VH-VL binders against Protein FAM180B (FAM180B). Designs and how they scored, part 32

Target 1, 160 residues: Protein FAM180B (FAM180B), of Homo sapiens (Human) (q6p0a1)
Amino acid sequence: TQPHAGQPMDSTSVGGGLQEPEAPEVMFELLWAGLELDVMGQLHIQDEELASTHPGRRLRLLLQHHVPSDLEGTEQWLQQLQDLRKGPPLSTWDFEHLLLTGLSCVYRLHAASEAEERGRWAQVFALLAQETLWDLCKGFCPQDRPPSLGSWASILDPFP
Key: E = the ipSAE of ESMFold2; O = the ipSAE of OpenDDE; V2 = 0.75 times the mean of E and O plus 0.25 times the DockQ between their complexes.

## First folded at step 20 (VH-VL; framework fv_masavibart)

Design w3 (from u3 with heavy chain K65Q, light chain H96R; at its last fold request DockQ between E and O 0.25; V2 from the best seeds 0.00; counts 0 for: pae E 3.1 > 2)
Fold by ESMFold2, fold request of step 22:
Structure w3 (fold): chain C 160 residues (1-160), chain A 121 residues (1-121), chain B 110 residues (1-110)
Amino acid sequence: as target 1 above (160 residues)
Amino acid sequence: QVQLVESGGGVVQPGRSLRLSCAASGFTFSKYAMYWVRQAPGKGLEWVAVIWYDGSNKYYADSVQGRFTISRDNSKNTLYLQMNSLRTEDTAVYYCARHSYPSDTYAFDIWGQGTLVTVSS
Amino acid sequence: QSALTQPASVSGSPGQSITISCTGTSSDIGKRKYVSWYQQHPGKAPKLMIYDVSNRPSGVSNRFSGSKSGNTASLTISGLQSEDEADYYCQSYTGRNTYVFGGGTKLTVL
């Protein structure tokens, strides 16, 4: 649909919120600009100009309020995903949330200084990746034998 | 309930060292970045140092760089300031302060009562 | 290290509104949302009154408001009361883990 210059609106429909995903190209640009951990271990967009845009502010809110920042919170989210495994595919919002949580695990894995902590983050990431494959495979794969990331997961352990 | 309590202030001669402590209670210390801020008698506030929530990163004002070391022990809920090569200009009340929530506000929402360091004689 | 300029003093009568200015550079204030204000009574620790230019922490009276225009941040106190008599400091985060305070403003309630 093409807007026309100077056209008035008779009725405004205002909707949406954090559950309204961004277009993939916008998300890619935000993530490509780079994230970093801040003084409190929260992920944020490095580029302050991009962070101040509407999509950047949305990502900030997602990272602050919906993406877990520690192992326990991430494990709780993972359990919720596993409980939903027999249901329909995740909504686009829940799938975005899953991907962002996985990305957060990678940043925290790289930031961890102890091998035990790195191993725990790597295990949680591998399980999130399995849930991602399971969700993408719904309708094409048998639900009683989900796809496996076994050998791939082994390369995430720096001390196998 | 949330509380910061500084200790270790006193009178010392120039060139000597002091170590300040800040005991934290009523919040999860290991989730917060922590700060030292000082105030010379009758003067304004001056930021001294910051340490990240996990102790991984430390930053200092130019006036103290190379002489002061900020550190933390998250198992003891304690923040430290090691002050070496003290100068008369370091005379001040030293406050510890907590980074505000959310993390991108970059303000200090909880302060201790301060501990006086006097460098003289 | 005080890069932010505040008037040394300001005064007002009970019930009036007053404004305290805090002027820096584009990198300190103009392009930053990280401007905060602190109130300090004699012999006491500072108290956070405003963060992110204009937001109040829980428990801070709505008589306190903040704003920014160009390279100048402002703290406005409406309905002045005797307990507002204190020193006020602005503070910014200038990026790269660097923090600066203003020189302070003594507010006298006449």
Scores: ipSAE 0.300, ipTM 0.698, lowest interface PAE 3.1, mean pLDDT 83
Fold by OpenDDE, fold request of step 22:
Structure w3 (fold): chain C 160 residues (1-160), chain A 121 residues (1-121), chain B 110 residues (1-110)
Amino acid sequence: as target 1 above (160 residues)
Amino acid sequence: QVQLVESGGGVVQPGRSLRLSCAASGFTFSKYAMYWVRQAPGKGLEWVAVIWYDGSNKYYADSVQGRFTISRDNSKNTLYLQMNSLRTEDTAVYYCARHSYPSDTYAFDIWGQGTLVTVSS
Amino acid sequence: QSALTQPASVSGSPGQSITISCTGTSSDIGKRKYVSWYQQHPGKAPKLMIYDVSNRPSGVSNRFSGSKSGNTASLTISGLQSEDEADYYCQSYTGRNTYVFGGGTKLTVL
C-alpha cells in the first residue's frame, strides 16, 4: 500500500486574498501601529496581535514576499515603475506596493548605520516619491509633467 | 556540519587592540546575520555586536560602542571583531553566534566554542 | 538594557519536574514571542533549547518545554536527569536588532 503523496496544498487559495486591498483605514491602522526591521532586512508588524488578524496576515505576506528586502530589489522595482511611467495609472495593487516600498525605504533609511547605505536609501526613496507623484499626476497635472522633486532630493543628500 | 570557530583571543594590556575572527562552515554564510556575544568569567551572557547578512548594518552594545568594530567577509565565510582601547571589564570568552533563519525566528541557533580575551595590567 | 530576571539557582531530584522563570518587561517578553532558552555546561558554549517561547530545535529532548504568561517566560524540564545539570539562560528580542539575556540559573540535580 504505497503511502498517498500528500496533495500539494493548492497555492492558488493563498493568492486570492492578497490581491484585494484592505480598506485604507485598516491599512493606516496597521502601519500606524508600527513596523520593525529585523537583522535580515525583513519588515515585521510590531504588534503580534495585530499581525495575527486577517489584515495583519495580508500585510505580513506583502512585506515578506512582495516588498523588496534589499536595495537591489528596490531598485529593480523602481525601474519597473519608471517603465510604467508613460502608461495608465497604476493598479490599486501596484500603487499599494509602491507605497509599502516607500515606507520600507523610510525604515531602512532610519536603520542604516553607515552613511553610504543611508545615502543610497535616501536616493531610492526620493526616486520612489517621484514615481508616486508621476502616478498621481497622470491625467490630472498640466502637461502630464509633475513638478521635479529635485530640490527635495537635495535635502535628503546625506553628504551635505 | 554547520560550525563556527573563533580565534584571535589572548592576553593583552589595557588600551591595546585585539582582532577576533570567526570562521563559518557548513552553511551559506552570506544569508545569516552574525552576532558576537561575550561572557565574563563566572558571569552571564552579554550581547556585544551584530552585523547584517550583507554587512550593510552594524549595531553595538553601549559598553563597546566606539571601541569595537564588527565586520565580515562573505567571500571568506569569516566574521571579525576589531577591539580597540581594551579595558579590564572586556575580559571574557567571546562567542560568535549565528542568528536563526528564516527571520521569523529570533534566536542564536549556532555558537562557536568561544575564544578567551584577557585584559590585564 | 536591564537583564531579564532569573532565579540564581534551582534544584531538583532525578525524575522530578522543575521550572525556571524569566521575567522581563512589556517591551521585551511581554511584547513579542521571541523568547529563547539556552543550556550551558561548564566550559562549553551555550546550546539553543527553546525558541519562540515553546518551540524545540531538532535534537532537543521533549523533556524541555517553554511557556509565557504576561512578562514572564518559563522553562520546564520534566523527568530531570543528571545531564541536565547546567546553567540556563533566557533571551528575549528587544527590537532594533538587539537582544537581552537573563542573568542565568544554575540547575543542580540533586
Scores: ipSAE 0.407, ipTM 0.801, lowest interface PAE 1.4, mean pLDDT 88
ESMFold2, look of step 20: ipSAE 0.237; ipTM 0.630
ESMFold2 (binder alone), look of step 20: mean pLDDT 91; pTM 0.930
OpenDDE, look of step 20: ipSAE 0.367; ipTM 0.777
ESMFold2, fold request of step 22: ipSAE 0.285, 0.193; ipTM 0.678, 0.610
ESMFold2 (binder alone), fold request of step 22: mean pLDDT 90, 91, 91; pTM 0.931, 0.929, 0.930
OpenDDE, fold request of step 22: ipSAE 0.266, 0.394; ipTM 0.756, 0.794

Design w4 (from u3 with heavy chain S56R K65Q; at its last look DockQ between E and O 0.19; V2 from the best seeds 0.00; counts 0 for: pae E 2.7 > 2, placed apart)
Fold by ESMFold2, look of step 20:
Structure w4 (fold): chain C 160 residues (1-160), chain A 121 residues (1-121), chain B 110 residues (1-110)
Amino acid sequence: as target 1 above (160 residues)
Amino acid sequence: QVQLVESGGGVVQPGRSLRLSCAASGFTFSKYAMYWVRQAPGKGLEWVAVIWYDGRNKYYADSVQGRFTISRDNSKNTLYLQMNSLRTEDTAVYYCARHSYPSDTYAFDIWGQGTLVTVSS
Amino acid sequence: QSALTQPASVSGSPGQSITISCTGTSSDIGKRKYVSWYQQHPGKAPKLMIYDVSNRPSGVSNRFSGSKSGNTASLTISGLQSEDEADYYCQSYTGHNTYVFGGGTKLTVL
C-alpha cells in the first residue's frame, strides 16, 4: 500500500573511495569503548589502540579542545548557547559539541567527591539537555516553546 | 615567569624519613599533573611518582612503592614528596616537573633546579 | 622489563649532523606516540627538546628533530654546535601510569 514514494539518488563520492567508516557509526563505536578522565582532567578514549586511529584522534581533539574541562567553562558555554536560542539550529559540529559536553558532565558528576559539586554538575547537565531538546525542536514544537525536563530532572539528584 | 623550586633535601641516615617540597609559580598549578624525577650522582634520570591535577590519583615507580607518598596542596601551589624508610639507593638529586600540554603527551615541560638527598650511614 | 636503550656516547664535529637512538619494545615505543627527549648540561636540570615523537616546544632550535621507526625513536641534531655538548635522555609512557627513561647518551662535540 502507498506505491508512490520517490527518493532522490545522489552520489557524494566524487573525490575518492567509500572505504572509510561512516561518521555516526564510528562515533558510536568510539563512545561505546568508553571514556575516562586523564591526569589533567581531560576525557580520553580508554582504549589506547582505538584512540590512535584517525577517527579516535578526531574525537580526542573534540574532547580536548571544544569540551570544557571545568564547571565554570561549562557554565559560560551554556550561557552562550542560551543566547543563541533564537538563531538557526546548530550545525552538526556544534550539536556534536553540545552532546559531548553533556556526556562530559556525566563523567564529572560521577567523579565528584562532594555533594555540592555533584549537584552543580547535575544542574548544568540538565540545562544542557534542555538546550539539546530546544535545538531539536526548532520549527517543530508548538508555539516555539522549549520542551520541559520536569519529570526527568529528579533522576539527576546527587543524593538518591 | 613559570618556575618550580624544590626544597627539603639534606643528609639523612638509612631508615629515616624526609619530606621534599616544590613551590610552583607562574602558571595555574591546579590544572597540571606533577611529577618527581630523581638522578643519582653520575647516573641517569629515573621517574619516581606522578600525581594527577586534583590530587586524588597517585602512581609510583616500583622502587619506591609503599615507601614514598606524593601529595599536593593546590591552594598553596605546592607539591610534596614524603620519603619514608630511606635507603642508600635513594641518594639522588630530586626534581619536580610539570606535565606537558596537551595531556596525552606524557612529557615533562618544566623542571625545578633539584634538591639533593643523601642517605648515608 | 625493558629499559629504553640508548648508546652510551656519540660524537660529532661542529656543523655535522648526528643521531641518537632510543630502542624499546612495542609497548614502550612501537605502538605509542608518547616519546620525549631531554637535554641536560652538567649540573643543570633537564630541558624538554622533543615531545610526541617529533614536536618541538617553543624556543627549541629547529636543528633538533625527532622521528620513530618501529621500536626505535631517534633524536637528530643538525648543524652541531659546541653548546649541544650534553647528556640526552629519551623517555616514554609505558602504560599503567608508568614512565621510563633511557640510560642517557653523552654527546661530545669534537
Scores: ipSAE 0.261, ipTM 0.658, lowest interface PAE 2.7, mean pLDDT 82
Fold by OpenDDE, look of step 20:
Structure w4 (fold): chain C 160 residues (1-160), chain A 121 residues (1-121), chain B 110 residues (1-110)
Amino acid sequence: as target 1 above (160 residues)
Amino acid sequence: QVQLVESGGGVVQPGRSLRLSCAASGFTFSKYAMYWVRQAPGKGLEWVAVIWYDGRNKYYADSVQGRFTISRDNSKNTLYLQMNSLRTEDTAVYYCARHSYPSDTYAFDIWGQGTLVTVSS
Amino acid sequence: QSALTQPASVSGSPGQSITISCTGTSSDIGKRKYVSWYQQHPGKAPKLMIYDVSNRPSGVSNRFSGSKSGNTASLTISGLQSEDEADYYCQSYTGHNTYVFGGGTKLTVL
């Protein structure tokens, strides 16, 4: 029985409210209030009142339906980002998605009980961070090389 | 019918080990997080451990941290609790419980009948 | 984590309505909607009676109702019957995959 590849949710049906990113300050406030992983590996806003606000609902939908909940999905998203590396800068939406995915990796890294799983999440996080830097310096970096994470990459080494 | 059945309880001496099992039936076991909850004789309910649906993440109550290990075999529809370095205060009926998620609820909707663990010298 | 505070016992006559309180903090009951109530008869497993403060699972009598105000959740049992005699436990989600139970309330039907 082939695992039903979840049909790509037609991005068209999740209505216009997800297309416009919230103000960075609002997103920061929501994230600062704290996220948590549930027993199914889904990220949630801890404060239900905040989660019930329009920005909170948007973030909730992003975390539940757009941010990958597993390593495989995250790796797939990473591959897509890498494929886009030579193209123009990411859209605001795609960049937001990249940041939220990176954040998700941090929570999952911290939550991981097994060293191997932690190492895998750390590696994916490091690669997403590199993609972030690559996107941010598009057209500005010498020789089209992103800045090195340097010593920060060593902190994310799964095999210290 | 949805059912959980605990087994493996018994009488053991302090410092010994015991392994509990919980057999699940009537539902897709691999879609649910599972909990162990215990109840000392004549006392209230105490959360012991949780394991996520995929078995990757585990959390423990402080009272059992470092001594107990929760695990699952989704191919066998079975939850386990390895209990090491048992203490007299670990004496309780141990229940396996299903977390109600992916419903909108954060509750334990299915419980086994429990298995008694007695730690006595 | 400190247990949620419940009265040790409550009693009522058949046909009466009784309420069991469960008091927590702003970090548990006050913060989230994930308050549940369990009924436990002697020598039996707990049974979920209320979830998400006020919702009843299928097969639970409409005599059972739940509410919340501030940091206190309440279970009300209307039209008290002899079979309602049991221990009742509240539960609250505390975040980070953790839960806290109340100390339990023994309900006696007189």
Scores: ipSAE 0.450, ipTM 0.806, lowest interface PAE 1.3, mean pLDDT 88
ESMFold2 (binder alone), look of step 20: mean pLDDT 91; pTM 0.932

Design w5 (from u3 with heavy chain S103T; at its last look DockQ between E and O 0.50; V2 from the best seeds 0.00; counts 0 for: pae E 6.8 > 2)
Fold by ESMFold2, look of step 20:
Structure w5 (fold): chain C 160 residues (1-160), chain A 121 residues (1-121), chain B 110 residues (1-110)
Amino acid sequence: as target 1 above (160 residues)
Amino acid sequence: QVQLVESGGGVVQPGRSLRLSCAASGFTFSKYAMYWVRQAPGKGLEWVAVIWYDGSNKYYADSVKGRFTISRDNSKNTLYLQMNSLRTEDTAVYYCARHSYPTDTYAFDIWGQGTLVTVSS
Amino acid sequence: QSALTQPASVSGSPGQSITISCTGTSSDIGKRKYVSWYQQHPGKAPKLMIYDVSNRPSGVSNRFSGSKSGNTASLTISGLQSEDEADYYCQSYTGHNTYVFGGGTKLTVL
């Protein structure tokens, strides 16, 4: 059911084509085949055969055009998610976007060659994970808030 | 119009250092990943290093790890290769090359003419 | 390079078609589109002739074409001309920001 006032949580107002999320099993198969981060900061599917399928082409478009590719863009998206905390749960589209952005942070964390940059990506990933828990538990968690994941940056760094 | 020009090659003894430069013109340098590729006399091409468009990440061939450092100054449209602890097997023509568009092709679409590095006593 | 195998040399007469092979593995050629070909005349820098297996950059003659079958990429030059005499290298991206070239093929126009 759409919100009465047309809130941002309803993705029916966002463009077409990309609104049709893949079944979880299809998404898992694409992700299991492997992604790789190119030298321009773009994630893409390694397997050419899978990348050429309809689900693969959809994932490529999402990764290239809708998932932030740098720290500044990711932080801006995180701020927008935090602004949505008081609203209804995210649409399936926005939730998929949140999860793909989190996955992107993991790849960028592993690509980062300096400890300070790894720490920044790990921190943003932890905050995205907090937003994920917040969305999954809206109205049902103790005190209507998800638990903090505050130390994820140090947990992800093998040399904390 | 689009051009890459290498400089800084020369003759040095083993164990010494050299710094190569690559001057870029005719394109927006800060939007492209850049490469060093070398070719020993009479031999084939060997990839040496890559640096991401913003300088945030750098990767090297195993043969040069720990000895060579790639870097860039986007305000000066210049790519660098610092070569330390040079060995005779590092003797080659060193080319600067640009990452092609679209970004997921991983081809080298623009090359410089190269600069010769000779390591011998 | 030991990862991509090319014949050391090929030859042909003017007007003929010739094909240069480049054999790798499923991880560098078979499952990937990231195959490119370079032409290098003596004493000159390499020039990109083919990218993404079969695409030509602007300014490259349509006499040059590329294809792939299994783990083998191929460069075909039709209507062979004397200026085609050069060394030809294939190149792939093997993942993890790592690049490999073939050993090179010397094309002689008879």
Scores: ipSAE 0.024, ipTM 0.642, lowest interface PAE 6.8, mean pLDDT 82
Fold by OpenDDE, look of step 20:
Structure w5 (fold): chain C 160 residues (1-160), chain A 121 residues (1-121), chain B 110 residues (1-110)
Amino acid sequence: as target 1 above (160 residues)
Amino acid sequence: QVQLVESGGGVVQPGRSLRLSCAASGFTFSKYAMYWVRQAPGKGLEWVAVIWYDGSNKYYADSVKGRFTISRDNSKNTLYLQMNSLRTEDTAVYYCARHSYPTDTYAFDIWGQGTLVTVSS
Amino acid sequence: QSALTQPASVSGSPGQSITISCTGTSSDIGKRKYVSWYQQHPGKAPKLMIYDVSNRPSGVSNRFSGSKSGNTASLTISGLQSEDEADYYCQSYTGHNTYVFGGGTKLTVL
């Protein structure tokens, strides 16, 4: 009996529910209600009732299918962001994805029991933060240099 | 067949150390978080420790925190529990259990037969 | 974490239906759907009987059913058989990769 290779969920069908970003206020309320990491490193909305709402369902789908669940996936996403650095500002969707990925890194950094893992997540978070700043000041930054994170980068350095 | 087999239990004195092992077979061990659960004689079940599928995160019950260390070797399909500074209240059958996620949701779907640890003077 | 509250024992005759309750709080059973039930025969490992309040794993008899109302989960065993004599434990997810068990219920088949 051949193990039924789970058909790759056609990426096209998940696209229909991930329409326009929710209002920033709604997203903030969802995030404020609390997230948690499961045993597989995926972020979940803690409140099941909230997660069942339309905005909650959208966030759930983003966290499950678009936010990387591991360091390697996060690094790949970071590389893509870096490749886009010379292009136009990120779409609202891509920017939201960047922010959620950054948030995920914070949770993972906090949850990490091993110093090496903490250090890796801290580094990736710092780089994502830089990409965020780069995008926000795109077309406004002198000499196309993002603002320096300054002293904030030192806080994220696990090996001062 | 999916199976977990605990080993390393025995009789030890208080303050001593013991290392338990749990050998996994019949499934992709590296895809599952693993738990240790213990049961004192004639008592209920108590969660002891968890380790994530890749070993990146570990959590402990307050009763064992600072004394016990959970670890895994995915290349050997083996879960470990290093128990230091053992106490009489640590006397229990120790079970390794597989977390059902992502196959199912949040439950322990596979259990070993358990290994008895007796801490006595 | 405080254990979930179960009756210490329940009994029934063959063919009867019995129900075991498991009472938690709004922080565990009341908050999430992740309630599980385990059967444990003497000298054996626990066996998963119900997950997510009411779902049965493959190979578990349809005589076992689960429900939840508020902060209380229930395991019902219909058509009680002698082999059902065991200890039963409820479990609830408490967040942050942690779980809480009930104190266990001894089922006796008379």
Scores: ipSAE 0.502, ipTM 0.816, lowest interface PAE 1.2, mean pLDDT 88
ESMFold2 (binder alone), look of step 20: mean pLDDT 90; pTM 0.929

Design w6 (from u3 with heavy chain D104E; at its last look DockQ between E and O 0.23; V2 from the best seeds 0.00; counts 0 for: pae E 4.2 > 2, placed apart)
Fold by OpenDDE, look of step 20:
Structure w6 (fold): chain C 160 residues (1-160), chain A 121 residues (1-121), chain B 110 residues (1-110)
Amino acid sequence: as target 1 above (160 residues)
Amino acid sequence: QVQLVESGGGVVQPGRSLRLSCAASGFTFSKYAMYWVRQAPGKGLEWVAVIWYDGSNKYYADSVKGRFTISRDNSKNTLYLQMNSLRTEDTAVYYCARHSYPSETYAFDIWGQGTLVTVSS
Amino acid sequence: QSALTQPASVSGSPGQSITISCTGTSSDIGKRKYVSWYQQHPGKAPKLMIYDVSNRPSGVSNRFSGSKSGNTASLTISGLQSEDEADYYCQSYTGHNTYVFGGGTKLTVL
């Protein structure tokens, strides 16, 4: 009896529900309601009722399928962002993805029980923050230099 | 067959240390979070500790925090519980349990047979 | 964390249906769908019988069913058999990778 190879979920069907970003206010309300990391390192909306709403379902899908669940995936996404740095500003979707990934890093940093893991997540978070600033000031930053995080980078340095 | 087998239980005096092991087989151990759950004689189930699938995060019940350490070696398919400063109230059958996620959600789908730890003077 | 509240014991005759209740709070059972039930025979490990309030793992008899209303989950065992005599524990996810168990219910088949 051949093990039924789970049909690759056609990536095309997940695309239909991830239409236009929700209004920033709605996203803020969802995030304010609280997120939690599960035992597999995935972020979830804590409130099941909220998660069942249309915006909640969208966020759930983003957190599950687009936000990296591990450090390696996050680093890969960071590399892609860095490669896009010389291009036009990020799309609204990509920018949202960047913000959610940054948020995920904060939760992971806080949850990390080991100092080494905390340090790694802190570093990735700092780099994502830099990419965020770079994108926000794209075309406005002098000499194509992102604004310095200044003293904020020192707070994220686990090894002062 | 999917199986968990606990070992390392025994009789110890208060203040002593003991290390439990749980050997996993029949599944990809590194894909699952693992739990220790204990049951005092004639009592209910109590969650003790959890370790994430990659060992990156650990959480403990308040009753054992600072005394117990959960760890895993995914290359050996083994879960551990280092128990220090043991107390009489730590007397229990200790079970290792697999978290069902992602196949099933937020339950313990596989249990070992347990190993008895007795802390007595 | 306060244990979920279960009756200490329930009894029934063979062929009858019995229900075991598990009462929590709005922070556990009321908040999430992650309620599970375990069967434990004397000297044995717990066995998962119900997960996510009402789902049965493979190999669990359809005589076992689960439901939830408000902050109370229920396990129903229909067509009671002698082998159903065991302790039953409810469990709820409380967030932050933590769980709470009920105090357990002893089921006696008369």
Scores: ipSAE 0.375, ipTM 0.781, lowest interface PAE 1.6, mean pLDDT 87
Fold by ESMFold2, look of step 20:
Structure w6 (fold): chain C 160 residues (1-160), chain A 121 residues (1-121), chain B 110 residues (1-110)
Amino acid sequence: as target 1 above (160 residues)
Amino acid sequence: QVQLVESGGGVVQPGRSLRLSCAASGFTFSKYAMYWVRQAPGKGLEWVAVIWYDGSNKYYADSVKGRFTISRDNSKNTLYLQMNSLRTEDTAVYYCARHSYPSETYAFDIWGQGTLVTVSS
Amino acid sequence: QSALTQPASVSGSPGQSITISCTGTSSDIGKRKYVSWYQQHPGKAPKLMIYDVSNRPSGVSNRFSGSKSGNTASLTISGLQSEDEADYYCQSYTGHNTYVFGGGTKLTVL
C-alpha cells in the first residue's frame, strides 16, 4: 500500500448542498436563460434543460428556500445586512444570496398587481442595491464616506 | 381540514348570467393558484380557467373565452367565476380546485364537491 | 382543446393488476413532464393519485403507479381491491397555461 502524495488541505467540493458557491460561468448561463415567476409566485429557471442540471437544481433550492419570496422576509434579511455593515465583507455565498435577493425583487416588482406593492418592492430593491455597494467597498473606501446611490434613492421611493 | 366549497349554481335560461363562488379554508389561499374545472352530466372533466395566486394573470379554455371571468378576493379567501352569455353546452357540475404542491406539478390536489349549473330553455 | 384517449372501461378481479392507458400526441403527452391521474368515485369529487407521470402524493397507496412510453401514459393498479372501482382520468399540462383531460375510464372490480 503506497503512502499518500500529500493532498490539498482546503477542499470545498464536499458538503451539504447549498453552501457551495457556483462558478461564475455557470451562474451567468443560468441567469442568461432567464427566470420566471410561476402561478404560485415561485421563481424557477425558464430553461427546463438547465433547470435539471445539478447547478440548476441548486439554484432552484436557493430561490425556493433561502431567497425571501415576500416583503417581510426580504426586509428581515435587509435588516440583518445592515447590522453587519461594520463586519468583514460577506462570504461568496452570502454575496450570491444578496444578489439573488435583489434579482428576485425586480421580478416581483414587475409581477405585483398593486401600485403600493410595486412601490414597496422598489424601495427594498434600492436598499439592497445600497448594501451591495457597501459590501463591495468594504476595506477599500473611506469609512466616513461609504458608497451610496445618492439622489437616485429618492427617485425609487414611490411615497416621497 | 383543507376545504373548498362551491356555491351559486342553479337553473338558468340561455343568454343569462350566473356567478359562482368557492370558499377556501384550512390553507393560505393567497399562496395558491386556483382553477375551475367542469363536468357535464355523464361526461368527463374539462378545464375551464386558472388564476394566479395574486390574481395578476388569468387563462381560459377556448370554449369559454370572452364569456367567463375568473377572479379572486384574497382578503375573503374566495374564488369567483362570472359566467355570462350562458349556453346549453355550459350545463355541468363546476368544481373549484387548488394548484398542487410543488408549484411545478400543474396538477390539482384539492377539489370542492362541485355546484350544478343547468342551462335550459 | 381535445380529450386524451383512454379506454372506456377496464375490469379485473381482486388481487390482480390492471393498467389504464392514456394516449395523446407528442404535444399532449410525448414531450410532457406534467401528466397526472385522478380517481373519481360516483357522486364524489376527483382525487389526485399520480402527478409528474409517476409520483404519488402523500397518502396514496403504493399499489398505484404511473409510467409513460412514447405518446402513452399508463396508470397501473396492483393488488386490485373493491374500493378501487371508480372512474379514472388522465390530465396533461400542454404548455401555454393549457390543460387537457382524458375521456375517462370506468374500472370495474369483479
Scores: ipSAE 0.128, ipTM 0.594, lowest interface PAE 4.2, mean pLDDT 81
ESMFold2 (binder alone), look of step 20: mean pLDDT 90; pTM 0.924

